# VH-VL binders against Laminin subunit gamma-3 (Lamc3), part 22

Target 1, 177 residues: Laminin subunit gamma-3 (Lamc3), of Mus musculus (Mouse) (q9r0b6r508to684)
Amino acid sequence: HIRSDFRHGAGGWQIRSMGVSKRPLQWSQSGLLLGLRGGEELSAPKKFLGDQRLSYGQPVILTLQVPPGGSPPPIQLRLEGAGLALSLRPSSLPSPQDTRQPRRVQLQFLLQETSEEAESPLPTFHFQRLLSNLTALSIWTSGQGPGHSGQVLLCEVQLTSAWPQRELAPPASWVET
Below, E stands for the ipSAE of ESMFold2; O stands for the ipSAE of OpenDDE; V2 stands for 0.75 times the mean of E and O plus 0.25 times the DockQ between their complexes.

## First folded at step 26 (VH-VL; framework fv_oberotatug)

Design j11 (from d02 with light chain E55Q; at its last fold request DockQ between E and O 0.35; V2 from the best seeds 0.00; counts 0 for: pae E 3.7 > 2)
Fold by ESMFold2, look of step 26:
Structure j11 (fold): chain C 177 residues (1-177), chain A 125 residues (1-125), chain B 107 residues (1-107)
Amino acid sequence: as target 1 above (177 residues)
Amino acid sequence: EVQLVESGGGLVKPGGSLRLSCAASGFTFRNYWMSWVRQAPGKGLEWVGRIKSKTDGGTTDYAAPVQGRFTISRDDSKNTLYLQMNSLKTEDTAVYYCTTDYYNILEGYYYFDYWGQGTLVTVSS
Amino acid sequence: DVQMTQSPSSLSASVGDRVTITCRASQSISSYLSWYQQRPGKAPNLLIYKASSLQSGVPSRFSGSGSGTDFTLTISTLQPEDFATYYCQQSYEYPWTFGQGTKVEIK
């Protein structure tokens, strides 16, 4: 599987927007600050792209850190490939917890049709066709801004792949309910 | 420019009630946790209570001296924080400030970064 | 609750003096301590966060130190605008608590 853990920087991730404006990402050893402006997405580096059909039916896992007592904002995973585009919602939403310390939360985006935002009249097998030539994988968030609730760190992104060999079995998935 | 403007202070007798407002502008109010801090005349600062953003559950916490008597609320459509003060006592006499209760996730620390100029509440016979 | 004790409660100093104010927490608060300045008739404003970090726009004559339970605010060369009351505040756990304040008065 393919990972970015951000211990030593932005890992090739960059802001993508409609304009030509590019701004630096803010980060710490704990993660990358998701402070996206309107019209911006956080785009993955090449290692997440290309032929990713082995990830069909597997999750993309985002590990986030939220402030004490906070919750992650709504997040979509946006995919482009083979001339198609779609957006995914997470499998489950974490509930807020009152804590004294920052909390790590995982969001899983299952790479299959059941995770798509709003039903789209796309061709049969469109998801697998998209994954055969993935040209963009992006994170979009709503309501981001300064303030307690507008802050979240992206600590890790993992693209899981199915592997036939026993020694490379994918990680078990889990969600809060 | 960030501004916080308190209003609603005045003279009230013990046992009475008063409602304070804090009008916010220049920032995304709905993302902020908000606090009230008071200062009795000639005395130090005392945290009164805090309300979380609605996204984070909208819950409130209060200092012991005001628990059960004061209620913090917010109206995100009007960018306004409120403090409802009931069963007022003479020891509630203070200037009341509204503040942002801010956590900087990159640095891992808290502080009150924006303050209003305060509104005076006097509780006396 | 975490009790914050400042010392001294008041001091007199002249322009140019070095001023030291201490703050003690009733339990360890790591570095979750801030210092505020309140000039007469004004709202408080932040000077120092995370025990030792200077807030933007605050003159470099202000410095903070300490961790755990004992903290210090130092003004290296007191200026006329520094005659004010100073408060420490812990942000380790709710309820947020302040020290009683230290009034710095003209000698």
Scores: ipSAE 0.390, ipTM 0.696, lowest interface PAE 2.2, mean pLDDT 83
Fold by OpenDDE, fold request of step 27:
Order: C-alpha cells, then sequence, then structure tokens
Structure j11 (fold): chain C 177 residues (1-177), chain A 125 residues (1-125), chain B 107 residues (1-107)
C-alpha cells in the first residue's frame, strides 16, 4: 500500500484553488484542509504515481474528518496516464450523522474502468495502460460542499495494492489493438 | 455579496400563527445550515432554532421556549428559509433574524457569520 | 442551560478610550465563546470567535481573551462607530445562549 497520513506534514501534496480566492495548502496534525468554496484540486505526490497496475480493482481510500453533523463535499478522484484521463466517484457515501463531535469518514474509490460512478468509462485495456503509467492522481472538490462550512480535513490517503498478477485484465472485446 | 432578507413579520393575536421567510442570495444557500435568532424589544438575543442542510439530513433543533410550537424549514430551490410560528405568545414578540451558521473545522467552532436585518413580530391582544 | 452574564450592563466612554467588557459563563465552556456587535437599529455582527479569534474584516482594535468561565472583549481605542451593544454567546452546548448585552454609550 501507498499511504499519506499527514502526521508529519503535507507529504508533497499540492493544492490548486479554482475559485475566486486562491489559497496555499493548509496542513495541521488533523490533516489537510479541503473543500473550500470555488473548488479545489489536490495533487498527489510522486510516490502515488508510476506503475500502479497492482492497484487495479483495489480501492483508493480517503479518510476525512467532517464537522459535527456534517458530510464531506462531493469529491472526485482523477487519474491521468498514458495520455488518458478518468474521473471516479466514491463507490459509497457516508450517511449523515447527527453528532456533536467531529467524526472521520472514509470514501472509497474503486480503481476500475467501468463503474456507474465513473465519469468516463474506459476500456479495460486503456485503463490498464493508464495505471501502468500513472502520471497524475488528484482529488477534486466542486466547492459545493453540503455542510455549512463545506470544509473537511483530509486525514489519510491510501492506495491499495494487491499481489502481483500474472496477467493484466483483458481489453474490452470491441477494442482493437 | 451575501444577503439575508427576512419578511412576514407583523401583528398577531395570542394563539395565532405566522410564517416568516428569509430570502437568501449571494451564496450557495443549499449548502448552509441556517438559524433563527430573535430579540425582544430592548432586550438581548435569543437563539430560536437551527436547520441543517439537506445533505446533512435537514434536521432541526429548537430552543425550549419554542419547542413544539415553531417549525423551521427550507426550500433550497427558492433559496428561502422559513419559520412557522404557531400558538404564539406575547413573549414571542421580537425581531426575528435569520443567520447563516458556520463551522470552522480548523478551530472546531460554530458561529453565526451572516445576519439579516430582521423582521418584527408583535404578539398582542 | 449555560447562563452567560456580562459586566457591565452599560458603560460610558469617550472616543480613544480603552474599553473592556466581561462575560462569565455559569459553567466552563472552554473557548467556545463568540462576541457580537450590534449597532443601533442594525443586526448583530460577529467580532470574535473561539474566544480570541478575530473575524475577518473586523478592526484589530478589537480583541478577545479568556477561557473556561471568564472572558473579556477589549476595544483598545474606541472609535465613534464602536458605540453599540455587545453580546457574548456560547456554543459549547445546546441551547446556544447569549449574554444580556453591554451597551457602550458616549460619555
Amino acid sequence: as target 1 above (177 residues)
Amino acid sequence: EVQLVESGGGLVKPGGSLRLSCAASGFTFRNYWMSWVRQAPGKGLEWVGRIKSKTDGGTTDYAAPVQGRFTISRDDSKNTLYLQMNSLKTEDTAVYYCTTDYYNILEGYYYFDYWGQGTLVTVSS
Amino acid sequence: DVQMTQSPSSLSASVGDRVTITCRASQSISSYLSWYQQRPGKAPNLLIYKASSLQSGVPSRFSGSGSGTDFTLTISTLQPEDFATYYCQQSYEYPWTFGQGTKVEIK
């Protein structure tokens, strides 16, 4: 597994604000501030990139701290590689909780080419190509958070890896190489 | 620019009902928790109740004096917050403010960041 | 409910004066205290949150301090626009409660 737990710093993550107000990345022991109004792109460091085919079919897990009674904003995971790009949505969303204390929730993004949550379905062959040369992994927020602050703390990012496979998943039958 | 404009205030007899509205603009209303705070003439501020965003469940909390009589609701399609007041009492006489709620996740703190100018409700026989 | 008591209820001061307002909670509220300013005929405005954090756009002459049960709002150099009523508010536990207010009047 590849992990950022942000216990000792931002770990090479970089943020780009897409709204009117630009801001630097804010790190604390509790995590990275995320979800400001206007939308943001949080880019993963190099350790998450390269050949990530071992993560095919595995989840990318974001651990977020949300405010009391709050929920995380809509978040997408964007992958780029081999001249291809794909956006993923969480496979599941946490339910709202009427709590008085902040809580941590997890968003899981299954690294698969076909998903009802995927913005752009991609043939397996091309998805494998993308993973074989992952050049960018980024977390995107729309700036339209559901909570009254719209902000969350990113506490951990985990890219799950499986045991090496002998063969890659076959391409879609309609894809010709 | 964030704007909150309350309306619907007026004179009502004890036991009567009244519905206040708060028109919001200049921000993404649906994403915000909203509160009502009232102020009796010449008196201090009193929290009335709160409604969460729909994404956060849309649940409501009320102060004891208005519990069971007042209902807070919202129409996100109209960017409007409502306060339905039933079984009104003379002590409900006040200027009613709508306010946005904010949680600073870094500081772990709630506060009211934007306020309307209020609408006066007078309950009198 | 947490009772919030401000002192004094009113005070007279002149432009340029240092003004201090106290707020006491009936129980410890940690630092979950906000200060609001309400000018005559206007809605309240947030000045300080988390006992000592200055809200964006608020002049630096305003400051807050304290924790637990005793809190203070200080205006280092009173300006003409500062004549208003000030309220403390706790958000430690429901229901949220306010102090009774402190009216700062012209001497």
Scores: ipSAE 0.387, ipTM 0.782, lowest interface PAE 1.5, mean pLDDT 89
ESMFold2 (binder alone), look of step 26: mean pLDDT 91; pTM 0.930
OpenDDE, look of step 26: ipSAE 0.315; ipTM 0.759
ESMFold2, fold request of step 27: ipSAE 0.200, 0.011, 0.005; ipTM 0.628, 0.513, 0.482
ESMFold2 (binder alone), fold request of step 27: mean pLDDT 91, 92, 92; pTM 0.923, 0.928, 0.926
OpenDDE, fold request of step 27: ipSAE 0.364, 0.386; ipTM 0.770, 0.783

Design j12 (from d02 with heavy chain Y110W; at its last read DockQ between E and O 0.46; V2 from the best seeds 0.00; counts 0 for: pae E 2.5 > 2)
Fold by OpenDDE, fold request of step 27:
Structure j12 (fold): chain C 177 residues (1-177), chain A 125 residues (1-125), chain B 107 residues (1-107)
Amino acid sequence: as target 1 above (177 residues)
Amino acid sequence: EVQLVESGGGLVKPGGSLRLSCAASGFTFRNYWMSWVRQAPGKGLEWVGRIKSKTDGGTTDYAAPVQGRFTISRDDSKNTLYLQMNSLKTEDTAVYYCTTDYYNILEGYWYFDYWGQGTLVTVSS
Amino acid sequence: DVQMTQSPSSLSASVGDRVTITCRASQSISSYLSWYQQRPGKAPNLLIYKASSLESGVPSRFSGSGSGTDFTLTISTLQPEDFATYYCQQSYEYPWTFGQGTKVEIK
């Protein structure tokens, strides 16, 4: 697995704020701050990129700290590679909890080319090409959506890797790595 | 610019009903927990009740003095918060404020973020 | 319910004075205590949260201290715009409750 736990820094993650609300990336030992005043893009560091075909069908897991009684904001995972792009929505959403303390919840994003939660499904071949040369992995938040009252923390990002499969198709020769 | 504009206040007789509205703009209303806070003339502040966001269950909590008589609701499509007040009493006379509730995840703290200018409700025979 | 009691209910002060307002909770509320300022005819504004954290944009002459049951708001050097009513508020548990307020008047 490839993991960012943010215990010792932002770990190479970068933020781009969309709209009028610009802000720098805010790190704490508890995680990266995700704001709700406009859309934000968190870009994963290089260790998450490259040939990630071993993660096909595996979940990308985001661990978020949410306010008491709160829920995670709408989040999409965007993958780019080989000139292709795909946006994924969480495969599962945690249920609201009426707690007095903030809690950690997990969002899972299955790395698959087709899903009812996928924004731009791709043919399997193209998705494999994308994973074979993943050039960007980003977490997108929006100020819109059913949301929650307050900010959340991204506490951990995990890209799950399966055992090496012998049937992995080689990337197209024109794909730049 | 965040704006909260309360309306619907006025004079009502004891036992009567009144519905207050709070029109929100300048922020993603649906994402916010919202509260009503009232202030009797020349008196202090009193929390009336709160409604969570739809995603967080949309549940409500009320102060004991208004429990069973007041109902908080929201229409996210209209960016509007409501306070339905039934069986009004003279002691319900107050300026009613609409507030956005905010949780600072870094500080681990809730507070009333934005306030409207309030609308006056007078319950008198 | 958690009862919040402020002291004093009112005080008279002059510009430049040091002003201290206290707030006592009927039970421990840890640091879940906020201070609000309300000017006549206006909505309250947050001054201090989490007992001692200064809200952004609030002048540094305002400070808060305390934990558990006893809290204090201090205005180091009173300014003309500080004549107002101040409220403490606990968010430890529902229902959220306010102190009865402290009116700071011109001497």
Scores: ipSAE 0.489, ipTM 0.805, lowest interface PAE 1.0, mean pLDDT 90
Fold by ESMFold2, look of step 26:
Structure j12 (fold): chain C 177 residues (1-177), chain A 125 residues (1-125), chain B 107 residues (1-107)
Amino acid sequence: as target 1 above (177 residues)
Amino acid sequence: EVQLVESGGGLVKPGGSLRLSCAASGFTFRNYWMSWVRQAPGKGLEWVGRIKSKTDGGTTDYAAPVQGRFTISRDDSKNTLYLQMNSLKTEDTAVYYCTTDYYNILEGYWYFDYWGQGTLVTVSS
Amino acid sequence: DVQMTQSPSSLSASVGDRVTITCRASQSISSYLSWYQQRPGKAPNLLIYKASSLESGVPSRFSGSGSGTDFTLTISTLQPEDFATYYCQQSYEYPWTFGQGTKVEIK
């Protein structure tokens, strides 16, 4: 699987928005601040892109930290590839909890048609076609702005592959060289 | 520019009631937890209570001396925080400040970020 | 409830002096301690958070130290605008509580 844990920086993630200049990301050793202004997205680095068909039917997992007694804003995972664009909803949303300490939650975005936020019909096999040449993977939050509500820390992003052991499998009993 | 402006202070007899307002501007008020802090004349600061954002449940918490007598509310459409004070006692005489009760998620820390100028409440016969 | 005790309650100092103010918590609060400055007739302002972190825009002559139960605010070279009352505040648990204050006076 492919992972960003942000221990050593933004991990190649960037703020991307239409018609606006880049702004610096805020981060700590615990993660990357999500609290994006309206119309902005957090875009993934190249290692998440390209041919990701092995991730079809598998989750993208976000590990978040929410403030004490707080709730995360709505979050979408946005994908572009092969001339197509999709938005995904998480499998479930965390329930608000009245806690005295920050808490960690995971959101899963299953990479298949059942997770789509649909606006118009798409061609048959469009999801797998998109994953054959993924050109963008982005995290969008509703534009909550600063304040206790809507501030979350992105602690980890993981893209899961169906064949996690393929590259580590033992060689065949006959070797060529 | 962030501004918090308290109003509604005045003179009131013991047992009376008074309602304070705090007008907010320059920030997204609906996203913030808000607190009231008071200061008796010539004395130190005392936290009175807090209200969460509506998104986080909108619930309130109070210091023991005012519990059951004071009620904090908010109107996000007017960017206004309120303090309803009932059954006032002479011990409630103070300047009342509204302030943001802020958690910095990057630092993992709470503090009072923005403060109003205060409004004086005098409880005497 | 966590009780915060400051000392001294007041002090007199001259411009240029080094000033120290202490704050003691009734139980360990780790580093969850903030310092505020209040000038006469004005609202309090945050100086220090997390015991030792300087708020943006606060002059570098201010510093904080300590953890657990004992904390110190230091003004390395007192300036005319520093004559004020200083409060510590714990942010370990509700209810938030303040120290009694330390008034720093001219001369």
Scores: ipSAE 0.511, ipTM 0.735, lowest interface PAE 1.6, mean pLDDT 84
ESMFold2 (binder alone), look of step 26: mean pLDDT 91; pTM 0.919
OpenDDE, look of step 26: ipSAE 0.470; ipTM 0.794
ESMFold2, fold request of step 27: ipSAE 0.374, 0.471, 0.303; ipTM 0.683, 0.718, 0.686
ESMFold2 (binder alone), fold request of step 27: mean pLDDT 91, 90, 91; pTM 0.916, 0.917, 0.917
OpenDDE, fold request of step 27: ipSAE 0.447, 0.464; ipTM 0.793, 0.794
ESMFold2, last read: ipSAE 0.191, 0.370, 0.240; ipTM 0.589, 0.694, 0.613
ESMFold2 (binder alone), last read: mean pLDDT 91, 91, 90; pTM 0.916, 0.919, 0.915
OpenDDE, last read: ipSAE 0.466, 0.480, 0.471; ipTM 0.799, 0.801, 0.800

Design j13 (from d02 with light chain Y32W; at its last look DockQ between E and O 0.07; V2 from the best seeds 0.00; counts 0 for: pae O 9.3 > 2, placed apart)
Fold by OpenDDE, look of step 26:
Structure j13 (fold): chain C 177 residues (1-177), chain A 125 residues (1-125), chain B 107 residues (1-107)
Amino acid sequence: as target 1 above (177 residues)
Amino acid sequence: EVQLVESGGGLVKPGGSLRLSCAASGFTFRNYWMSWVRQAPGKGLEWVGRIKSKTDGGTTDYAAPVQGRFTISRDDSKNTLYLQMNSLKTEDTAVYYCTTDYYNILEGYYYFDYWGQGTLVTVSS
Amino acid sequence: DVQMTQSPSSLSASVGDRVTITCRASQSISSWLSWYQQRPGKAPNLLIYKASSLESGVPSRFSGSGSGTDFTLTISTLQPEDFATYYCQQSYEYPWTFGQGTKVEIK
């Protein structure tokens, strides 16, 4: 696994605020503060990038801390590589809880091209090519959503890597043809 | 709805042992730090100890009066918090509450969010 | 350890009264202060956290103020269900400690 737990720092993550709301990255032992106003882009550090073909079909897991009665804001995972770009939506959302208690929730993003949650579906070959040279991985939030009565924190980011399975043979060298 | 139900309380002699349980429901138990807080009859509240979530290391902290005698543990698969009490003393007599804890370093707070109804432990000869 | 001292230890009031309870820390605890309500025979309930933040579901007649060493819990208009014991608690420095409590009784 490739993981950021933010226990000792921002871990090389960078923030880009969109719109009129500009803010610096805010880190604490509780995690990275996600903005609730305006869109934001959190860019992953180098350790998440490069050849990530072993993560094909595996989940990227975001652990969030949400306020009482709250839910995670709409979040997309954006992948860039080999001149291609793809946006993924969570493959699973946490169930609403009838509680006043702040809670941690996990959003999972499956690294696959064939998903109803993918905004820009790619042929398998192109998606594999993208993963073979991942140049950017970023978390995008619109800052919109119901139940945001408090702060939402990004507590952990985990990229799962698995050994190639026979069913999913390692892709050959990529050539733009 | 968040529910915490303590059990295991009762009468025990000094030097004896007792294990309390706290059954949790209505929330993702594994994600939360949990504490025990006790209240002697007719007295105030006293923090006993805390256990962090597994993702945060699962470590424990104890108040000085119970250090070395009490052990807090958790079974996330059972949504249960435990308090193993050994070498009990008369001054350990109290209602014992389990709590869900919440902290936010960025905002600067830590508090006991939800409380069970408590279980009475009486240490008497 | 940080000592938390509440004042008064008890008070009598009537429905509709304004009630003020104070809590003093033996050292500065910034805003790491919470208030709890405990009704007779019941478990405590969180009222205020971070000195002045109202917990969800708590009536707006409750308010908290203060920072550093001196804190105040105010009930603007006492209701019948508010007769209880109130505790402050610091979480600034380990171990966490509570005030001795303030019992609000009916006059």
Scores: ipSAE 0.012, ipTM 0.586, lowest interface PAE 9.3, mean pLDDT 87
Fold by ESMFold2, look of step 26:
Structure j13 (fold): chain C 177 residues (1-177), chain A 125 residues (1-125), chain B 107 residues (1-107)
Amino acid sequence: as target 1 above (177 residues)
Amino acid sequence: EVQLVESGGGLVKPGGSLRLSCAASGFTFRNYWMSWVRQAPGKGLEWVGRIKSKTDGGTTDYAAPVQGRFTISRDDSKNTLYLQMNSLKTEDTAVYYCTTDYYNILEGYYYFDYWGQGTLVTVSS
Amino acid sequence: DVQMTQSPSSLSASVGDRVTITCRASQSISSWLSWYQQRPGKAPNLLIYKASSLESGVPSRFSGSGSGTDFTLTISTLQPEDFATYYCQQSYEYPWTFGQGTKVEIK
């Protein structure tokens, strides 16, 4: 699996400046700060890109830390590849909880056309074609601004592969002599 | 410019009811948790209760002296916070402030960021 | 509940004096303490958060220190505009509580 652990820095992630002034990423020992400004995208480093067909039907998992009693802002996962672009919604939204301490939650974005935020999702063939040459993977927030509801820490991003944990080795009965 | 303006204070007899309003402007009200803090004449500050943003569940918490008698609500379309005060006692006489609860997620701490100028509630025969 | 005990309840000082106000918590609150200034007839305003961090726009003559149970607000060179009541407040655990206040009078 391909992973960024933001407890040790930004890991090559960058803010996209689509009509918005560039600003420095802010982070702490717990992760990167998201959701303070409207419409921000965080773009992934090269290790998440290229041929990711083995991740079709698998989740991209975001591990977030929310404030005590808070919820993450709306988040989309955006993909570009093979001249195509699309946005994904998370499989489920975390329910609000009345906690006194920060808590960790996970959002999962299934890499499948059924997760698209569109009335006319791509056909499966085109979705897989997009994954064969992924040129951008980005995290977008709806931009809530300051306050409890507008901020969250991004702790980890994981791109899941359908690769089996290991392939069993055949018996050595065919070796010479 | 950030503004919080309380209104609805006045004189009321013990056992009566009163509703306070706090009109907010200059910030994204729907993102904020809001509190009421009161100050009896010549006395210190006392937290009354808070309401979360609707995104965070919209729930309320109250200090023990007011629990069951006071209700906090909000209307995000009007950027307004409310305090419904029932079964008022003379001990409830105070200036009532609305405040924003701010949580600094990077450093992990709370404080009251913005304050209104207050509205006086007097509970007297 | 965390009880906040503030001392002194009031003090009189001359312009230029160093003023020290203390706040004690009934249990450790780490650094989850804020200081507020309230001028007569006005709403409180934040001076210091997280025990020692100065809020923007607050004069550098104000400083805070302490951790655990004992905290101090210091005004290094008292000015005439510093006439006010000062409150400490803990946000370590519910319910959030204030000290009883310290009234500073200029003489």
Scores: ipSAE 0.305, ipTM 0.676, lowest interface PAE 3.0, mean pLDDT 83
ESMFold2 (binder alone), look of step 26: mean pLDDT 92; pTM 0.933

Design j14 (from d02 with heavy chain R30S; at its last look DockQ between E and O 0.34; V2 from the best seeds 0.00; counts 0 for: pae O 3.4 > 2)
Fold by OpenDDE, look of step 26:
Structure j14 (fold): chain C 177 residues (1-177), chain A 125 residues (1-125), chain B 107 residues (1-107)
Amino acid sequence: as target 1 above (177 residues)
Amino acid sequence: EVQLVESGGGLVKPGGSLRLSCAASGFTFSNYWMSWVRQAPGKGLEWVGRIKSKTDGGTTDYAAPVQGRFTISRDDSKNTLYLQMNSLKTEDTAVYYCTTDYYNILEGYYYFDYWGQGTLVTVSS
Amino acid sequence: DVQMTQSPSSLSASVGDRVTITCRASQSISSYLSWYQQRPGKAPNLLIYKASSLESGVPSRFSGSGSGTDFTLTISTLQPEDFATYYCQQSYEYPWTFGQGTKVEIK
């Protein structure tokens, strides 16, 4: 597994605010502040990038701390590589828990052919090409939220790597543009 | 300058209804979670309920004593918070304050930032 | 619900006195504790958040301390405008709850 637990720093993650309000990445021992107004792009460090074909079909897990009675904000996982880009939605959402205190929830994003930006899934061949040369992995928020209320902490990011699967076909050579 | 001005309080009989308003100014009202907090005469403070911002879903939460009887709503175009009180009881007698809420999970706190001066609701036969 | 208990319920003091108010939670609330001041006939005002952080504009004679279950508000040198009722409030567990208040009266 490739993991960021943010216990000792931001771990190379970078933030880009897409609204009128720009902010630096805010880190605490508990995690990174996430979900402020204006939309945010939180970019993963290099250790998450490169050839990630072994993670095909495996989950990227975000662990979030949410306020009492709260829920994670809309979050997308954006992948870029081999000249391709797609956005993934959570494949599973945590079941509502009857907790009256801050709680941690996990969002899972399966690395498989799916995209909010396309009517049809990306062909497997192209998706594997993307994973073979992953140049960007980023967490995107919709920009919804007041910015000071309903804040969420990103506590951990985990990319699961599996053993080589027989179903994984090696990507054909392609010309980068 | 942040201002919250409650109105609509008055005398009502048990079982009656009343609607309170909170006019907000001096800040971007639509960005804030808002709460109602009440204080019975000579007593302490009691949280009544909360409404989140529209961007956070605009959902509401209520204290158990008012659940099912009170409804919180907001009109962001008018910078106004509302508290619809139905089936009023004598124990609902209190000064009702509207508040702006601030929650910072990174810093580890949630508090009532600004308070109005309150409006008195008296439920009596 | 988390119960917040303040002590004392009331106290008499003079201008210049050091005043200490205690707030105890029925369970650990970490540092999710705020203090409010309410002057007679007025709305409450935030004094302290996160147990010890002074709100902007609040005089430095006010201070907060504590974590877990026991918290303290201290007024180092009581001023005439400090005669009021003070409330603690926890935000660790929903629903939010207040202490019963501590009234600081003129001796």
Scores: ipSAE 0.025, ipTM 0.669, lowest interface PAE 3.4, mean pLDDT 87
Fold by ESMFold2, look of step 26:
Structure j14 (fold): chain C 177 residues (1-177), chain A 125 residues (1-125), chain B 107 residues (1-107)
Amino acid sequence: as target 1 above (177 residues)
Amino acid sequence: EVQLVESGGGLVKPGGSLRLSCAASGFTFSNYWMSWVRQAPGKGLEWVGRIKSKTDGGTTDYAAPVQGRFTISRDDSKNTLYLQMNSLKTEDTAVYYCTTDYYNILEGYYYFDYWGQGTLVTVSS
Amino acid sequence: DVQMTQSPSSLSASVGDRVTITCRASQSISSYLSWYQQRPGKAPNLLIYKASSLESGVPSRFSGSGSGTDFTLTISTLQPEDFATYYCQQSYEYPWTFGQGTKVEIK
């Protein structure tokens, strides 16, 4: 699996905006503050990119921390690759809880056609083609700024992959006599 | 500049009703949980109730003395918090403040961040 | 509910005095306690959060200490602008509750 935790920094994640300006991310040992402004996305470092076809049908898992009694805001996972772009919705939403402590929740974004936001006329097998040369993986959210519901930490991102050893040719076995 | 401005206070007889408004500006109102806090003349602060943001379910909670009599609502399109007070009693006489329920997830602390100047409600014959 | 009890309810002091205000919780609240100052005719404002952390712009003569059930606000050298009412507030457990207040008056 390919992972970012944020215990020692932003892990190569950067704000990507419609403009050209960059601003620093805020973070703590608990995670990266996911307070994006209008037109901003949080983009993944190169280790998440490239040929990721082994992750087809597998989830991208976001581990979030929400404030006491809070819920995560709407979040999209946005992918670009092989000349294609698409947005994914989470496979399930966490149930609302009225907790007195911050809590961690997970959102899973299954990397297959059933997770796409809308049906659009795309080439056949477009998802596999996109994953053959993934050029961007980014997070968008509607929540921004201070306030209870505008504060969410991104604690971990995991890109799940299939077992790669089964795809290799094994050494020849001795012929049985 | 952040502002919270309460209005709607006044004199009302026991058993009466009154609706307070809190106009908010200078921040993203829809992201905040909001509270009402009251202070009887010469007395201390008392939390009255809270409404969550719409994202967090928009639900309300109240202190026991006002449960069933007071209703908190919000209109995010007008950046306005409301307190509907019914079946008023003399012990409801107080200055009513609206406040923001602030929580800083990076530093792990909470407080009432912004306060209005308050509006006086007097319940008397 | 967590009940917060302040002591004393009021005190008289002179400019330059060291004053101490205590706040006791009915159960352990760890360090989830804030202190507010309310000057006459004004809304409260935050002095201290997390039991001991000063809010930005608060003079260093203010300090907070304690954890668990017993908390203290100290003003090391009382100034004329410090004559006010002080409130503690717990944020450990809903519903949030305040102490009854401590009025600091000039002798």
Scores: ipSAE 0.300, ipTM 0.638, lowest interface PAE 2.7, mean pLDDT 83
ESMFold2 (binder alone), look of step 26: mean pLDDT 92; pTM 0.933

